Miniprotein binders against q6w4x9r395to579. Designs and how they scored, part 24

Target 1, 185 residues: q6w4x9r395to579
Amino acid sequence: GHCSLEGGSFVTTFDARPYRFHGTCTYILLQSPQLPEDGALMAVYDKSGVSHSETSLVAVVYLSRQDKIVISQDEVVTNNGEAKWLPYKTRNITVFRQTSTHLQMATSFGLELVVQLRPIFQAYVTVGPQFRGQTRGLCGNFNGDTTDDFTTSMGIAEGTASLFVDSWRAGNCPAALERETDPCS

## First folded at step 3 (miniprotein)

Design K13
Fold by OpenDDE base, second read of step 4:
Structure K13 (fold): chain B 185 residues (1-185), chain A 82 residues (1-82)
Amino acid sequence: as target 1 above (185 residues)
Amino acid sequence: STTRLIIYFRDISEEQAKKVEEIIREEAEKSGVDVVFEYHDGRLFVLARGSPEAIERFLERVRERLKKELPDVEIWVRKEES
């Protein structure tokens, strides 16, 4: 499954459902029992301009009981708040520079993250087949059905992205604005 | 009891992938393990299922052969118990 965060506010789920939202919060991209140590992948969005529609991805966070790995738009990688030199390796996670503009987080448990640093901070999430039907968050549920991708944290399938996105907030922040558009159009 | 084993390969060439598949299939057969291969964005995933003992034997043999035949290939392994 492939999930993408592109263009500052566009998301394509594992099931290839595209949508757009504007929020300035940390959101859960991926939760799954397949992630060890209660792991979760999260996205941090912030204002990139003066209007409410000017929001962008500024960091990606992998959080578990053992690690808090943050990849920020400033090309800083931290774990538990401490800056790390690349390549950085933990027990089952490796973060390294893939190209001059891309960082990659590789794991032993079927999660891959590629972060494009320039010109736009973007993220690409790949999960292995073992994650099928066992994912939650903004990246959807990876079950081959796009109609239920907007399932909230409470297990309710929404028709629009706003309530769906808001349900996956990891903190207290303003409600997100949504626009159901195809990023390819 | 059944163990699910996930073997993950990244940044391997097509030729290496073919060799990996060959090795894994052969060892799976010898060990009595069922395997499924999937490719995602240039990455090879191997899902293996079998008894804990079979999985251990399988993994050991795979590691040995990979070390010998494909020493530059890095493998990532995750085990899940049922």
Scores: ipSAE 0.000, ipTM 0.156, lowest interface PAE 13.3, mean pLDDT 88
Fold by ESMFold2-Fast, scan of step 3:
Structure K13 (fold): chain B 185 residues (1-185), chain A 82 residues (1-82)
Amino acid sequence: as target 1 above (185 residues)
Amino acid sequence: STTRLIIYFRDISEEQAKKVEEIIREEAEKSGVDVVFEYHDGRLFVLARGSPEAIERFLERVRERLKKELPDVEIWVRKEES
C-alpha cells in the first residue's frame, strides 16, 4: 500500500483517498501493531514562509521506544537528537541517500519511507501486505474501503477531513483549533 | 444546515476527562445537541452537532460549568457549517 504527502498540503491514503491537509502541528501518519516497539510514523507541518493560510511539511519522524529518527527539509537526519551521517544504520532501520534529491528509510518490518528534499519537501510511505487492515493515522486504515478513511483516533468515521486530521495530533498545537480562554483571566 | 462544534482538551487526566464527559453529556441533553467523545493519549475530543442556536446555547453553558468546576482545564473550540 502507498500513502503520499505531496505539494506541502496534499495527502493520499493507503486506500487512494485524496484530501487536502492544513495545519501546524505534529500528526500521526501511521500506527500499527506491525510496527515494533510501539513504533509510529509522524509528520510535522508548519506555516509556509509566504502566507499564514498555507502550511507545509517540514519533517517526518519515526518514533519507537528505542529511536526518534527525524528527517527534516534542511536535509538533516537526527536520531534521539544527534545528527547522523548517511548511510545511517540501526538494527532494523537504514537511512540512506537514494538519489541527489531523495532520502530513503528502509526497515526490516515492511515499512519504507522515501523523502523528496528538492524542489519541494514531500514524503512517500510504502507498507507491505501484512499492514492491510492494521493501520491507523492520516494515511488511513488500509482496509480497501475509502468511505471510512477518515476514521479518527477513537475509531469514529467522519465525513470531513478536518475532524479526522485534528484527532491525529501528536502535539499541543493551537493553529488548527482556536483557543478560547476566559477573557477575565 | 447544521452546525458542527469541536471542543478539544489537551493534557487532561483520565479523571478530568470523565468529569468533562459528564458535564458535556448533561449540557448536550439540555440543549438538544448530539455529542460524540474521543479520548486518546491524554487528549479529549468532543464533536457536537445541532442547529446553530442549540450549539450556541450548549457552548455557553459548557464554558460556564468548566469555569466553575474545572478552572485549570484549557479548552479549544472550532465551529463548522455543514
Scores: ipSAE 0.000, ipTM 0.122, lowest interface PAE 18.6, mean pLDDT 71

Design K14
Fold by OpenDDE base, second read of step 4:
Structure K14 (fold): chain B 185 residues (1-185), chain A 82 residues (1-82)
Amino acid sequence: as target 1 above (185 residues)
Amino acid sequence: STTYLVILFRDISEEQAKKVEEIIREEAEKSGVDVEFIYHDGRLWVTARGSPEAIERFLERVRERLKKELPDVEIRVFKEES
């Protein structure tokens, strides 16, 4: 399954459902029992301009009981808040520079993350087949059905992205604004 | 100074990965390089750390052996200096 966060406010789920939202919070992208040690992948969005529609992805965070890895445009920060030189390796996770503009997080448990740093901060999440039907968050449920991708954290299937996205907030933040996108966009 | 090296293998079987690990561990020992491995679903990531000179020697020998022993295995190499 492939999930993408592009253009500052666009998301394409594992099931290839595209949508757009504007929020300035941390959101759960991927939660799954297949992630060890209660791991979760999160996305941090912030204001990129003066209007409410000027929001962008600013960081990706992997968090488990054992690890915290924050990938931002300028640095990779780990559990102790220290910026690390790459490649950074801990247990079953490795973060390294893929290209001059791309970082990659590789794991031994079927999660792969590619982050484009410039010119636009973007993220690409890949999960193995073992994750089918077992994912939750903004990246959807990876079950081959796009109609139920907007399932909230409470298990309610929404028709639009707004309540869906808001349900996956990791903190108290303003409500997200949504714009449904064409599947061909 | 320390050089960080990552070698990526794609479409590699578990058996091939084991062979690669053996080769790399042997060469790492000879070169004085520290190595770690991650294998999952046909992909192998190798991370190596050492002096610039050690890493260069290591990489050269690894390339040579892989060419000989696993000629069909494609590798991608990334280096960073600290």
Scores: ipSAE 0.014, ipTM 0.262, lowest interface PAE 8.3, mean pLDDT 88
Fold by ESMFold2-Fast, scan of step 3:
Parts: C-alpha cells; sequence; structure tokens
Structure K14 (fold): chain B 185 residues (1-185), chain A 82 residues (1-82)
C-alpha cells in the first residue's frame, strides 16, 4: 500500500482517497501492530510557503521505544536529537540519499519512506501486504474501501476530513491550537 | 509561476519503469519541463517542474503515450503551483 503527502497540504490514503490537510501540528500518519517497539510514523505541519496551501509538511518523524528519527525540510536527519551523516544505519532502519533531491528510509519491517526535499518537501509512504487492514492514522486503514478512510482515533468513520485530521493530533500544538475554517467546504 | 507535478506509478516492473522514464524524458524535452525520477521496489516517482502551460502539455502527451504503449500502468497525479 502507498500513502502520499504532497503539494504542501494534500494527502492520499493507502486506499487511494485524496483529501486536503489544514492544520499546524504533529499528526499520527501511521500506527500499526506491525511496527516494532510501539512504532509510529508522524507528520509535522506548519505555516506554508507553498501556493494553494496555508500549511505544509515540514518534517516526518519515526518514533519507537528505540528511535526518534526526524527528517526535516532543511535536509537535517536526527536520531534521538543527534544529527546524523548519511547513510545512517541502525539494526532495522537505514536512511540514505537516493538522489540529490530525495532521501529514503528503508526498514526491515515492511515500511518505506521517501521524502522529496526540493522543489517542495513531500513524503511517500509504502507498506507491505502484512499491513493490510492493520493501519490507523492520516494514511487510513488500508482495508480496500475508501468510504471509511476518515476513521478517527476513536474508531468513528467521518464524512469530512476536518474531524478525522483533528483526531490524529500526536502532540500539544502551541501555535493556534484551533482548527482553521476549511476553505474548500 | 511554477507548477510542480508529481506522478506516482504503482506496482510496475523495472522494465516498465525504464519505458516510463523514456517516455517522460522525451515528452519533458518537447514541453520544456524539468523531470526527476526515483524507482524503488516496484514504485516510480516522477517530479516535474515548469510553467502551468508547459506542465499541461507535458501531462496530456504523457497520458496519450502511456495509454498507447503501457495501457495497464496506473498513474496518480498531483499538481501544485508556487
Amino acid sequence: as target 1 above (185 residues)
Amino acid sequence: STTYLVILFRDISEEQAKKVEEIIREEAEKSGVDVEFIYHDGRLWVTARGSPEAIERFLERVRERLKKELPDVEIRVFKEES
């Protein structure tokens, strides 16, 4: 399954449902029992410099009991707060520069992340078949049905993206802890 | 203004990816569009940059050629202006 965070504020779920993201916070992108050590993939959004988007992706975070790997739009990669030179390898994760404008995080547990650094910071998430029906977060539930892709952290299927997105906040967001009015609704 | 285009190809072989890259390179040259490619584990990401008019011509030509030469290949397309 493939999930993408593109064009500053657009998300396409594993079941291929596209939606526009409005917010400035850290959000849970992917949680699954298939991720080791309580792992989760998270996306950080902030105010945007990109046209057609008020907010944009500024960093992707992989957090587990062992690692906090942050890949940011300024091309800095850290683990547990320490800057790392690429290629960076742990037991289960390798981060490397695939092209002059793309970084890849490859794992032993069926998760892959590619981030585009230029011209716009964007992320592409790939998961193996073992994740089918076992994902939750902004990338959806990967069950082959797009009608329930807006399933909140409480297990409720919503008809709109705003309540879905709000339910997947991963932290306390100090800047405007309020949702923006959706300009597309 | 600059339009950024991302084309994602899912579940394609290395041979299909090489053919897609050939098609995209040729149409990008004709349209005045800059392209970059990443292929990994059956997935091809293509990023394209150019004027809105150049990107529209490029995408139209690419879709026409893919339909003719690789009809079984599915694409996902995203655009953003800066």
Scores: ipSAE 0.000, ipTM 0.157, lowest interface PAE 14.9, mean pLDDT 73

Design K15
Fold by ESMFold2-Fast, scan of step 3:
Structure K15 (fold): chain B 185 residues (1-185), chain A 82 residues (1-82)
Amino acid sequence: as target 1 above (185 residues)
Amino acid sequence: STTRLFIVFYDISEEQAKKVEEIIREEAEKSGVRVYFEYHDGRLTVIALGSPEAIERFLERVRERLKKELPDVIITVEKEES
């Protein structure tokens, strides 16, 4: 399954449901029992430009009991707070420069992340078939049904992206301030 | 039928970026285009979404206004997707 984080704050879930939100927090993109050591993939959003009305992706984080790998729009890769030169390898994870404008995080457990650095910071998440029906977070539940892709951290299916997104905040951040913009007019 | 346009402004100050954002928001509203902004490390990136006709009209109007109001900024179209 594929999940994408594009153009500031547009998300397309593993079941191909598109939505947009406005928020300035770290959000859980993907949690799954298939990720080792209580692993989770997270996205950091902050104010975009000089206006407070828009937000954009500024970093992607892979967090487990052993690692905190941060890939930022500054083109800096850290693990547990220390800057790393590429290619960077751990037991199960390799981060490397795929092209002059793209970084890739490859794993041994069926998760791949591609980050576009330029012209705009974007992320693309790919998961193997073992993740089917076993994901939670902003990327959806990967069960082949888009009707419940807005399932909150409390297990409730919502009709709006705002409540869904706010439920996946990782930390004590303010709720999203702006009204959701429809992907279709 | 939806076009996605990426415009990048390099070596631009926060003051110039704010003015560029104001101009782009006004022209986007007039053209029926949706816009998103990222400002980082002296670089302003604009993402514009709309029909091919709306994007063409939008870009033409933005170029005209920037030439008059901010002649020192350089517009770079980095990527266009249809």
Scores: ipSAE 0.000, ipTM 0.200, lowest interface PAE 15.4, mean pLDDT 75

Design K16
Fold by ESMFold2-Fast, scan of step 3:
Structure K16 (fold): chain B 185 residues (1-185), chain A 82 residues (1-82)
Amino acid sequence: as target 1 above (185 residues)
Amino acid sequence: STTRLYIWFRDISEEQAKKVEEIIREEAEKSGVDVRFLYHDGVLIVVARGSPEAIERFLERVRERLKKELPDVEILVEKEES
């Protein structure tokens, strides 16, 4: 399955459900029992320098009991708060510059992350078939049914993206505003 | 200041990657440049760090040796100041 974070505020889930949101927080992108050491992938959003009504992806974080890998739009990669020289390897994770504009985080456990650095910071998440029906977060539940992709952290299927997104906040920050995601509003 | 040099060798075999790595390690040592390697999906990725002058000497020497010893290997390069 494939999940994408594109164009600053667009998300396409593993079941191919597209949505937009406006938020300035760290959000749980992917949690699964298939991730070792209580691993989770998170996305950090902040207001862009271009428009007060828009937000953009500024960093992607992989957090487990052993590692806190942060890939920032500034092209800095840290693990547990320390800047790392690429390519960077741990037991099960390798981070490297795939092209002049892309970083890749490859893992031994069926998760792959590709981050576009330029011209717009974007992220692409690929998971193996073992993750089917076993994911939760902004990328959806990967069960082949798009009608329940807005399942909150409490297990409730929501009709709106804003309530869904807010349930996956990982930090203390403002609630997402649905009306601010519409460029014509 | 410190210059960071990225080199990508695409569509190369594991054996070709070993030979490229040998050349780069030798030239890096001679130029006083730090290097890291990763071979992934048929691409050898090289990251070199050093002074601007060391990186220029290193890259020139690597290009000369590759042209002589592995002329069919394609090289992509990007430099960044950091």
Scores: ipSAE 0.089, ipTM 0.599, lowest interface PAE 6.0, mean pLDDT 81
Fold by OpenDDE base, second read of step 4:
Structure K16 (fold): chain B 185 residues (1-185), chain A 82 residues (1-82)
Amino acid sequence: as target 1 above (185 residues)
Amino acid sequence: STTRLYIWFRDISEEQAKKVEEIIREEAEKSGVDVRFLYHDGVLIVVARGSPEAIERFLERVRERLKKELPDVEILVEKEES
């Protein structure tokens, strides 16, 4: 499954459902029992301009009981808040600099992340087949059905992205604005 | 024992990436290794997993084929033992 965060406010789920939202919060991208030690992948969005519609992805965070890895445009920060030189390796996670503009987070448990740092901060999440039907968050549920991708954290399927996205907030943030994209785009 | 092999392709076109993927999948099958691919904007990352012996065989065959079929493509390789 492939999930993408592009263009500052666009998301394409594992089931290939595209949507757009504007929010300035940290959101759960991916939760799954397949992630060890209660691991979760999160996306941090912030204002990129003065308008409420000017929002962009500014960081990706992997958080588990053992590790916290924050990938931002300028640095990779770990548990103790220290910026790390790359490549950085934990027990089952490795972060590499691929190019001047691309980072990779590779894992032993079927999660892969590519981050484009410039000119636009974008993220691409890949999960193995073992994750089918076992994912939740902004990247959807990876079950081959796009119609139920907007399932909230409480298990309610929404017809639009706004309530869905808001349900996956990791903090107290303003409500997100939505603009669903053409499914054919 | 399991080895993870990372192969990075930089400045690779989409067409070349497809060719590489084909080569990698064929050799992975022959060698008994599992592979995953990540491609975006001229960067292809291959993650392979298998026994140390299988990974070595796989890498050797991949290098040989790449040299022959895509001589201008450069790769970076990293191994991780677990």
Scores: ipSAE 0.015, ipTM 0.241, lowest interface PAE 7.9, mean pLDDT 88

Design K17
Fold by ESMFold2-Fast, scan of step 3:
Structure K17 (fold): chain B 185 residues (1-185), chain A 82 residues (1-82)
Amino acid sequence: as target 1 above (185 residues)
Amino acid sequence: STTVLLITFRDISEEQAKKVEEIIREEAEKSGVDVFFTYHDGRLYVIARGSPEAIERFLERVRERLKKELPDVEIVVYKEES
């Protein structure tokens, strides 16, 4: 399954449900029992644009009991607060420069992250089939049904993205605003 | 089908970027296109999403308005993706 964070505020879930939101917080993008050591993938959003009314992705974080890997729009990679030279390798995770504009985080547990650094910071998440029906967060539940992709952290299916996004905040920050984006079939 | 378009403006001032955002937002509303803006390092990035027909009308109208209202500002780079 594929999940994408594009154009700063556009998200497409693992079940291919698109939506858009405005937020200035760290959000849980992916939680799953398939991630080792209580691992979670998180997305950091902050104000962007001239008027500062728009928001955009500024960093992606992989957090577990052992690691806090941060990939930021300024092209700095840190683990547990320390800057790392690429390629950077841990037991189960390798971060490397895939192209002049893209970084990749490859894992041994079925999660892959590709980050576009330029011209706009974007993220692409790929998970293996073992994650099907076992994901939670902004990327949805990966169960093949888009009608419950807005399932909150409390297990409630919402009709709009704003309550869904706000339920996945990982910090003490303002409530998000959102716009639903429908695909043209 | 859905088309995603990336438009970039290089070496653009904050005042020029505000006017570009205004024009693009107005034309997006008229064409039924969703737009997102980000401005940093003297560059304005615009992501536009919609049907192929809506994106084509939107881009044509944006180019016409920019040439008339901001002749010194040009679309430098753009991409279309499925």
Scores: ipSAE 0.000, ipTM 0.172, lowest interface PAE 13.4, mean pLDDT 74

Design K18
Fold by OpenDDE base, second read of step 4:
Order: sequence, then structure tokens, then C-alpha cells
Structure K18 (fold): chain B 185 residues (1-185), chain A 82 residues (1-82)
Amino acid sequence: as target 1 above (185 residues)
Amino acid sequence: STTRLWIIFRDISEEQAKKVEEIIREEAEKSGVDVTFYYHDGTLVVFARGSPEAIERFLERVRERLKKELPDVEIIVTKEES
């Protein structure tokens, strides 16, 4: 499954459902029992301008019982608040510079993250087949059905992205604004 | 005791990556090492797990074959004991 965070406000789920939102919070992208040590992948969005519609991805966070790995737009990689030199490794995670503009987080448990640093901070999440039907968050449930991708943290299927996205906030933040996605985008 | 090994190949083509994978899979089988692969946009990452002895044998054989078959490919190796 492939999930993408692009253009500052666009998301494509594992089931290939595209949507758009504007929010300035930390959101859960991926939770799954397949992630060890209660792992979760999160996305941090912030204001990129003066209007409410000017929001962008500013960091990606992998959080588990052992690690808090943050990849930020300023190309700093931290674990538990400490800056790390690349390539950086934990027990089952490696973060390294793939290219001058791309960082990659590879894992031993079927999760891969590619982060494009420039010109737009973007993220691409790949999970193995073992994750099918066992994912939740902004990246959806990876069950091959796009119609139920907007399932909230409480297990309720929403028809619009705003309530869905808001349900996956990791903190107290303003409500997200949704916009229709151009099918040609 | 288990050793974890990361091997990173940078700036390699898909064709080269396939060749590397073949080499590594063969040597992993011989050495009793478990391996997984990730390739994306010119970078190949290999995770290897096994006993310290198995990993050492594996790495030595891989290095030898790579030197012979892909002499221009550079590798970054990181090892962790647990």
C-alpha cells in the first residue's frame, strides 16, 4: 500500500482515495498492530501563510515505546529530541539520506517512508501486504475499498474528510478545513 | 545473541539492485541469515539478521562477491549487536 502527502494539503490513502484538507495539527497517519512497540506514524502540519488555506506538512514523526523519530522540513532528524547524524539506526529502523532532496526511513517490519525535502516537503508511506485491513489513520484502512477510508478513530465512517481528519488529531488543535479534490490532480 | 546488519547501496540502477539482491539472497541462504530489501530511486537498503557468526560469514562473502561482480558499487555497512 502506498500513501502520499503531497502539495502541502493533499493526501492519497493506501486505497488510492485522494482528498484535501487544511489543518495545523499533528495527525495520526498510520496505526497498526503490525507496527512493533505500539508504533505510529504521524504528520505535523503548520501554517505556511496568513490564510487558513495556507497550510503545509512540516514534519513526519514515528513514535513508539522506544523511539520518537522526527524528520522535519529543515532536514534535522531527531530521536527523543536529540539530533542524529545520518545514516542513523535503531534496533529496526534506519534513517538515511537517499538524495540531496530525499530522506528515507527503512524498517525491518514492513514500513517505508520517503520524505521529499524540496521544493515542497512531502511524504510517501509504503506498507507491506501484511498490513492489509489492519491500518487506521489518515492513510486509511488499506482494505481495497475506497468508500470506507474516512473511518474515524472511533470506527465511524464519514462521508467527508473534515470530520475524518479531525478524529485523528493527536492534540488540541483547530478543526481542519476540507476542500474537494480535483480528480485530475 | 542476534546481530542486525544494515547494508546501504547508493546511486545504483535497478539492474544493479537486482543483481545485488541475487547475490545477497544466495549468500544469506548459505549463511543462515534472514534478509529484507528496500529499493527506491537509486538506493537499496538491505536488512540482515542472524547470529554474530552467521552475519560475519555472510558479510565477508557478500563483500567478496560484490568486489568481483560490482566493483564500482559502494556500500555503507552498519552493525548492531543485541
Scores: ipSAE 0.015, ipTM 0.288, lowest interface PAE 6.8, mean pLDDT 89
Fold by ESMFold2-Fast, scan of step 3:
Structure K18 (fold): chain B 185 residues (1-185), chain A 82 residues (1-82)
Amino acid sequence: as target 1 above (185 residues)
Amino acid sequence: STTRLWIIFRDISEEQAKKVEEIIREEAEKSGVDVTFYYHDGTLVVFARGSPEAIERFLERVRERLKKELPDVEIIVTKEES
């Protein structure tokens, strides 16, 4: 399954449901029992543009009991607050420069992250078949049904993105604003 | 089908970038195009998503307004169809 975070605020879930939101927080992107050591992938959004009325992806975080790997739009990679030179390896995770503008985080547990650094910060998440029906977060539940992709952290399926996104906040921040694309557009 | 459009403005001042955002927001609203803005190190990137027809109209209107109101601003445009 593929999930994408593109153009600042656009998200396409593992079940291919597109949506957009406005938010300045850290959000749970992917949580699953398939991730070791209580692992979770998180996305950090902040104000973008000169007028600051838009929000964009500024960092991706992989957090577990052992690691806090942060990949930022400023092309810095840290683990547990310490800057790392690439390629960076742990027992189950390798972060390396895939191209002059892309970084990749490869894992032994079926998760792969590709981050575009320039000209705009974007992220692409790939998960193996073992994750099917076992994901939670902004990337959806990966069950083959788009109608319940907006399942909140409390297990409630919502019809709109704003309540869904707000339920996956991982920090103390403002509520997200809904900016869903009109289906007729 | 959906068209994704990136408009890149390099080496622009904060004042120029504010005017570009204003123009793009207005034309996106008129054309039914969804836009987001990304500003980093003097580079403004506009990401737009919409139907092929909406994107074409939007881009035509943006180019016309930029030529009139910000003639010294250079733009780089990349389109992807899906």
Scores: ipSAE 0.038, ipTM 0.508, lowest interface PAE 7.3, mean pLDDT 80

Design K19
Fold by ESMFold2-Fast, scan of step 3:
Structure K19 (fold): chain B 185 residues (1-185), chain A 82 residues (1-82)
Amino acid sequence: as target 1 above (185 residues)
Amino acid sequence: STTRLRIEFRDISEYQAKIVEWIIRLEAEFSGVTVYFIYVDGRLTVEARGSPEAIERFLERVRERLKKELPDVEIEVEKEES
């Protein structure tokens, strides 16, 4: 399966459901029992400098009991807070420069991440067939049915992206109510 | 320096997990700690990062609030300095 984070604020799930959101937090992209050491893939979004309501992807994080690998839009790769020169290898993960504009994180457990650094910071997540029906997060549940791709962290299927996205916040950043700008409006 | 704290919750319900999220987010904001929530295999893990002083304040406050709101919930805590 393939999940994409493109154009700063667009997501296409493993079941090919597209959606858009405007949030400034760290969000869980992918959790699965198939990821070792309680692993999770996360995305960091911040405000877009030239768009009033838009947000942009600024970093992708792989977090487990052993590792916190951060790939940021400024082309810095860290693990557990320490900058790493590429190629960077652990027992099960290798981060390397695939092209002049792309980094790749390859793993032994069926997860692959490709990050486009320029001209726009974007990410592409590929998972093997063992992940089918075993994923949770912004990338959906990979069960072949798009109607439940907005399943929240509490297991409830939502009809809208905003409640779904807010349920997958991983950072300590409350989101504003998108539909309520002014109590008198 | 940075301290990493892991708090693990096992065998908690959806309702209890929501209360935990609320507590953790409030105390993290108060203490100046960054937190991450990981849900795997019916287990909720909270990773917190901050200065040693911020982490200690955060952990004390979380323990006090959990004792009051969720007295039957047990946690496992691991700290790592870097």
Scores: ipSAE 0.000, ipTM 0.155, lowest interface PAE 18.5, mean pLDDT 74

Design K2
Fold by ESMFold2-Fast, scan of step 3:
Formats: sequence, structure tokens, C-alpha cells
Structure K2 (fold): chain B 185 residues (1-185), chain A 82 residues (1-82)
Amino acid sequence: as target 1 above (185 residues)
Amino acid sequence: STTRLRIEFRDISREQALYVEFIIRLEAERSGVDVEFEYHDGRLTVEARGSPEAIERFLERVRERLKKELPDVEIEVEKEES
């Protein structure tokens, strides 16, 4: 399955449900028992000025009991707070420059991440078939049904993206607000 | 001898609790500390067990990371030596 974070704040889930949100927080993108050492993939959003969004993706984080790998829009890769030169290799993870504008994080456990650095910071997540029905977070549940892709951290299927997104906040930050429309006179 | 440490986080969302759990699991492994978690009604409770030296290193590292990454999260600590 494939999940994308594009154009600042657009997300397409593993089941191909597109949505957009406005938030300035760290969000759980993917959590699964298939990830070793209590691993999770997270996305950091902040205010941007990018034409597609008032908020945009600024970093992607892979967090486990052993590693905190951060890939940021300023082209810095860190693990556990220390900057790393590419290619960077651990036992199960390799981060390398795929092209002049793209970095890739390859893993031994069925997760692949491609990050576009320029002109707009974007991320593409690929997971193997073992992840089917075993995922939680902004990328959805990967069960082949888009009607429950907005399943919150509490297991409730929501009708709106904003409530779904707010349920997956990982950092201390204000709740994402739905776009306000002018009240009827 | 072992030291038991109880850490409580109040008014914390399940998503924030998950992130805090990951930080705590990481620092516990690095310090040689055993941890258990319970989340209920906006409260995350952590019980940590280890040597006095391991618990001291663990708590210092956890406080440093939380101050940087979740500065608005309040941490309540109870320490008991056995």
C-alpha cells in the first residue's frame, strides 16, 4: 500500500481516500504491530506560506525504542538528536539520497519512505502486504474500505477529516480547526 | 535494592500519551529500567523499576526530552525505594 503527503497539507490514505487539513502539530502517520521496537512514523506540520496550504509538512519522523530518525525540509537527517551524513545505515534502516531532490529511507521490515525536498517538501510511504488491516494513523487502516479511513485513535469512524486528524495529534498543540464560512444573515 | 518510580501525566490526549510512552520506552531501555503503562480518562501512569542509579539517569533524560518536545505537559513524580 501507498500513502502520500503532498502539496503542503494534502493526504491520500493507503485505501486512496484523499483529504486536507489545517494543523500545526506532530501527528501519528503510521503505527502498526508490524513495526519493530514499538515503531511509528510521524509527520510534523507547521505554518508555511506555501501556495497550496496555510500549513505544510516540515519533517517526517521514524520513532522506535532504539531510533528517532528525523528528516527535515532543511535537508538535515538526525538520529536521536545527532546529525548524520548520508548514506546513513543502521541494522535495519538505510537513509540515502536517491536523486538531487529526493531522499529515501529503506527498511528491512516492509516500510519504505521517499521524501521530496524541493520545490515542495512532500512524503510518500509504501508498506508491504503484511501491513494490510494492521495500520493506524493519518494514512488510514489499509483494509480496502475507504468509508472507515477516518477512524480515530479511539476506534471511532468520523465523518470529518478535522476530528480524525485531531485524534492523531502526538505533540502539545492547538486542535485543527475546520474552515469557517460566513454565517447567514 | 530497587527503586520504584511512578510518573503521572494529566489532561493528556491518547496521541500525546502514545508519544510519551515511546520516549519513556526508549529512555528506559537506554538506562536499564523496566516500565509499565496505563492510560485512562486523559491520564497516563508510568511505573518504572530499576536500580537507584538507573532510575536517576532515566528520570533526568525523560525530563530533558519532554521539556524540549512537550513543554506544556506537566509531570508528577513519586519515588519509593525498597
Scores: ipSAE 0.000, ipTM 0.111, lowest interface PAE 18.5, mean pLDDT 73

Design K20
Fold by ESMFold2-Fast, scan of step 3:
Structure K20 (fold): chain B 185 residues (1-185), chain A 82 residues (1-82)
Amino acid sequence: as target 1 above (185 residues)
Amino acid sequence: STTRLRIEFRDISELQAWRVELIIYEEAIKSGVTVYFIYVDGRLTVEARGSPEAIERFLERVRERLKKELPDVEIEVEKEES
């Protein structure tokens, strides 16, 4: 399955459900029992440098009991707060420069992340078939049914993206759509 | 009923904050608790929400792991129902 974070504010779930949001927070992108050591993938969004009304992806985080790997739009890779030179290898994870504009995080457990650094910071998540029906977060539940891809962190299926996205916040931030809604709009 | 738990850590480094966040996040997943983190100016604030039983189990496990893995970190806790 493939999940993408593109164009600053667009997400396509593992079941190919597209949606868009604006937010300035860290969000849970993928949680699964298939990830070792209670692993999870997270996405960080902030105001874009081009427009005050737009937000964009600025970093992707892989978090587990052993690692907190952060890949930022500034081409900095850290693990547990320490900057790492590429290629960076652990027992199960390798982060390397795939091209002059792309980094890849390859794993031994069926998760692959490709990050485009330029001209726009974007991320592409690929998971193996063992993850089917076993995922939670912004990338959806990977069960072959798009109607419940907006399942909140409380287990409630929503018809709209706004409540869904807000439920997956991993930081103390304003609600995404409320913050981006001007009184004058 | 849902219990809200607020935990504060003061005067901790970025690396200590990340380790605390990892411990809290892992135990939250195991206990069925949802968590939110803020790290600003050497202070980490955590908000956790769940059933009273889940919050009690979560907090006990977090305290035990912090005592073992980060004994120099001091914790301040506030509970309330919402």
Scores: ipSAE 0.000, ipTM 0.100, lowest interface PAE 17.6, mean pLDDT 73

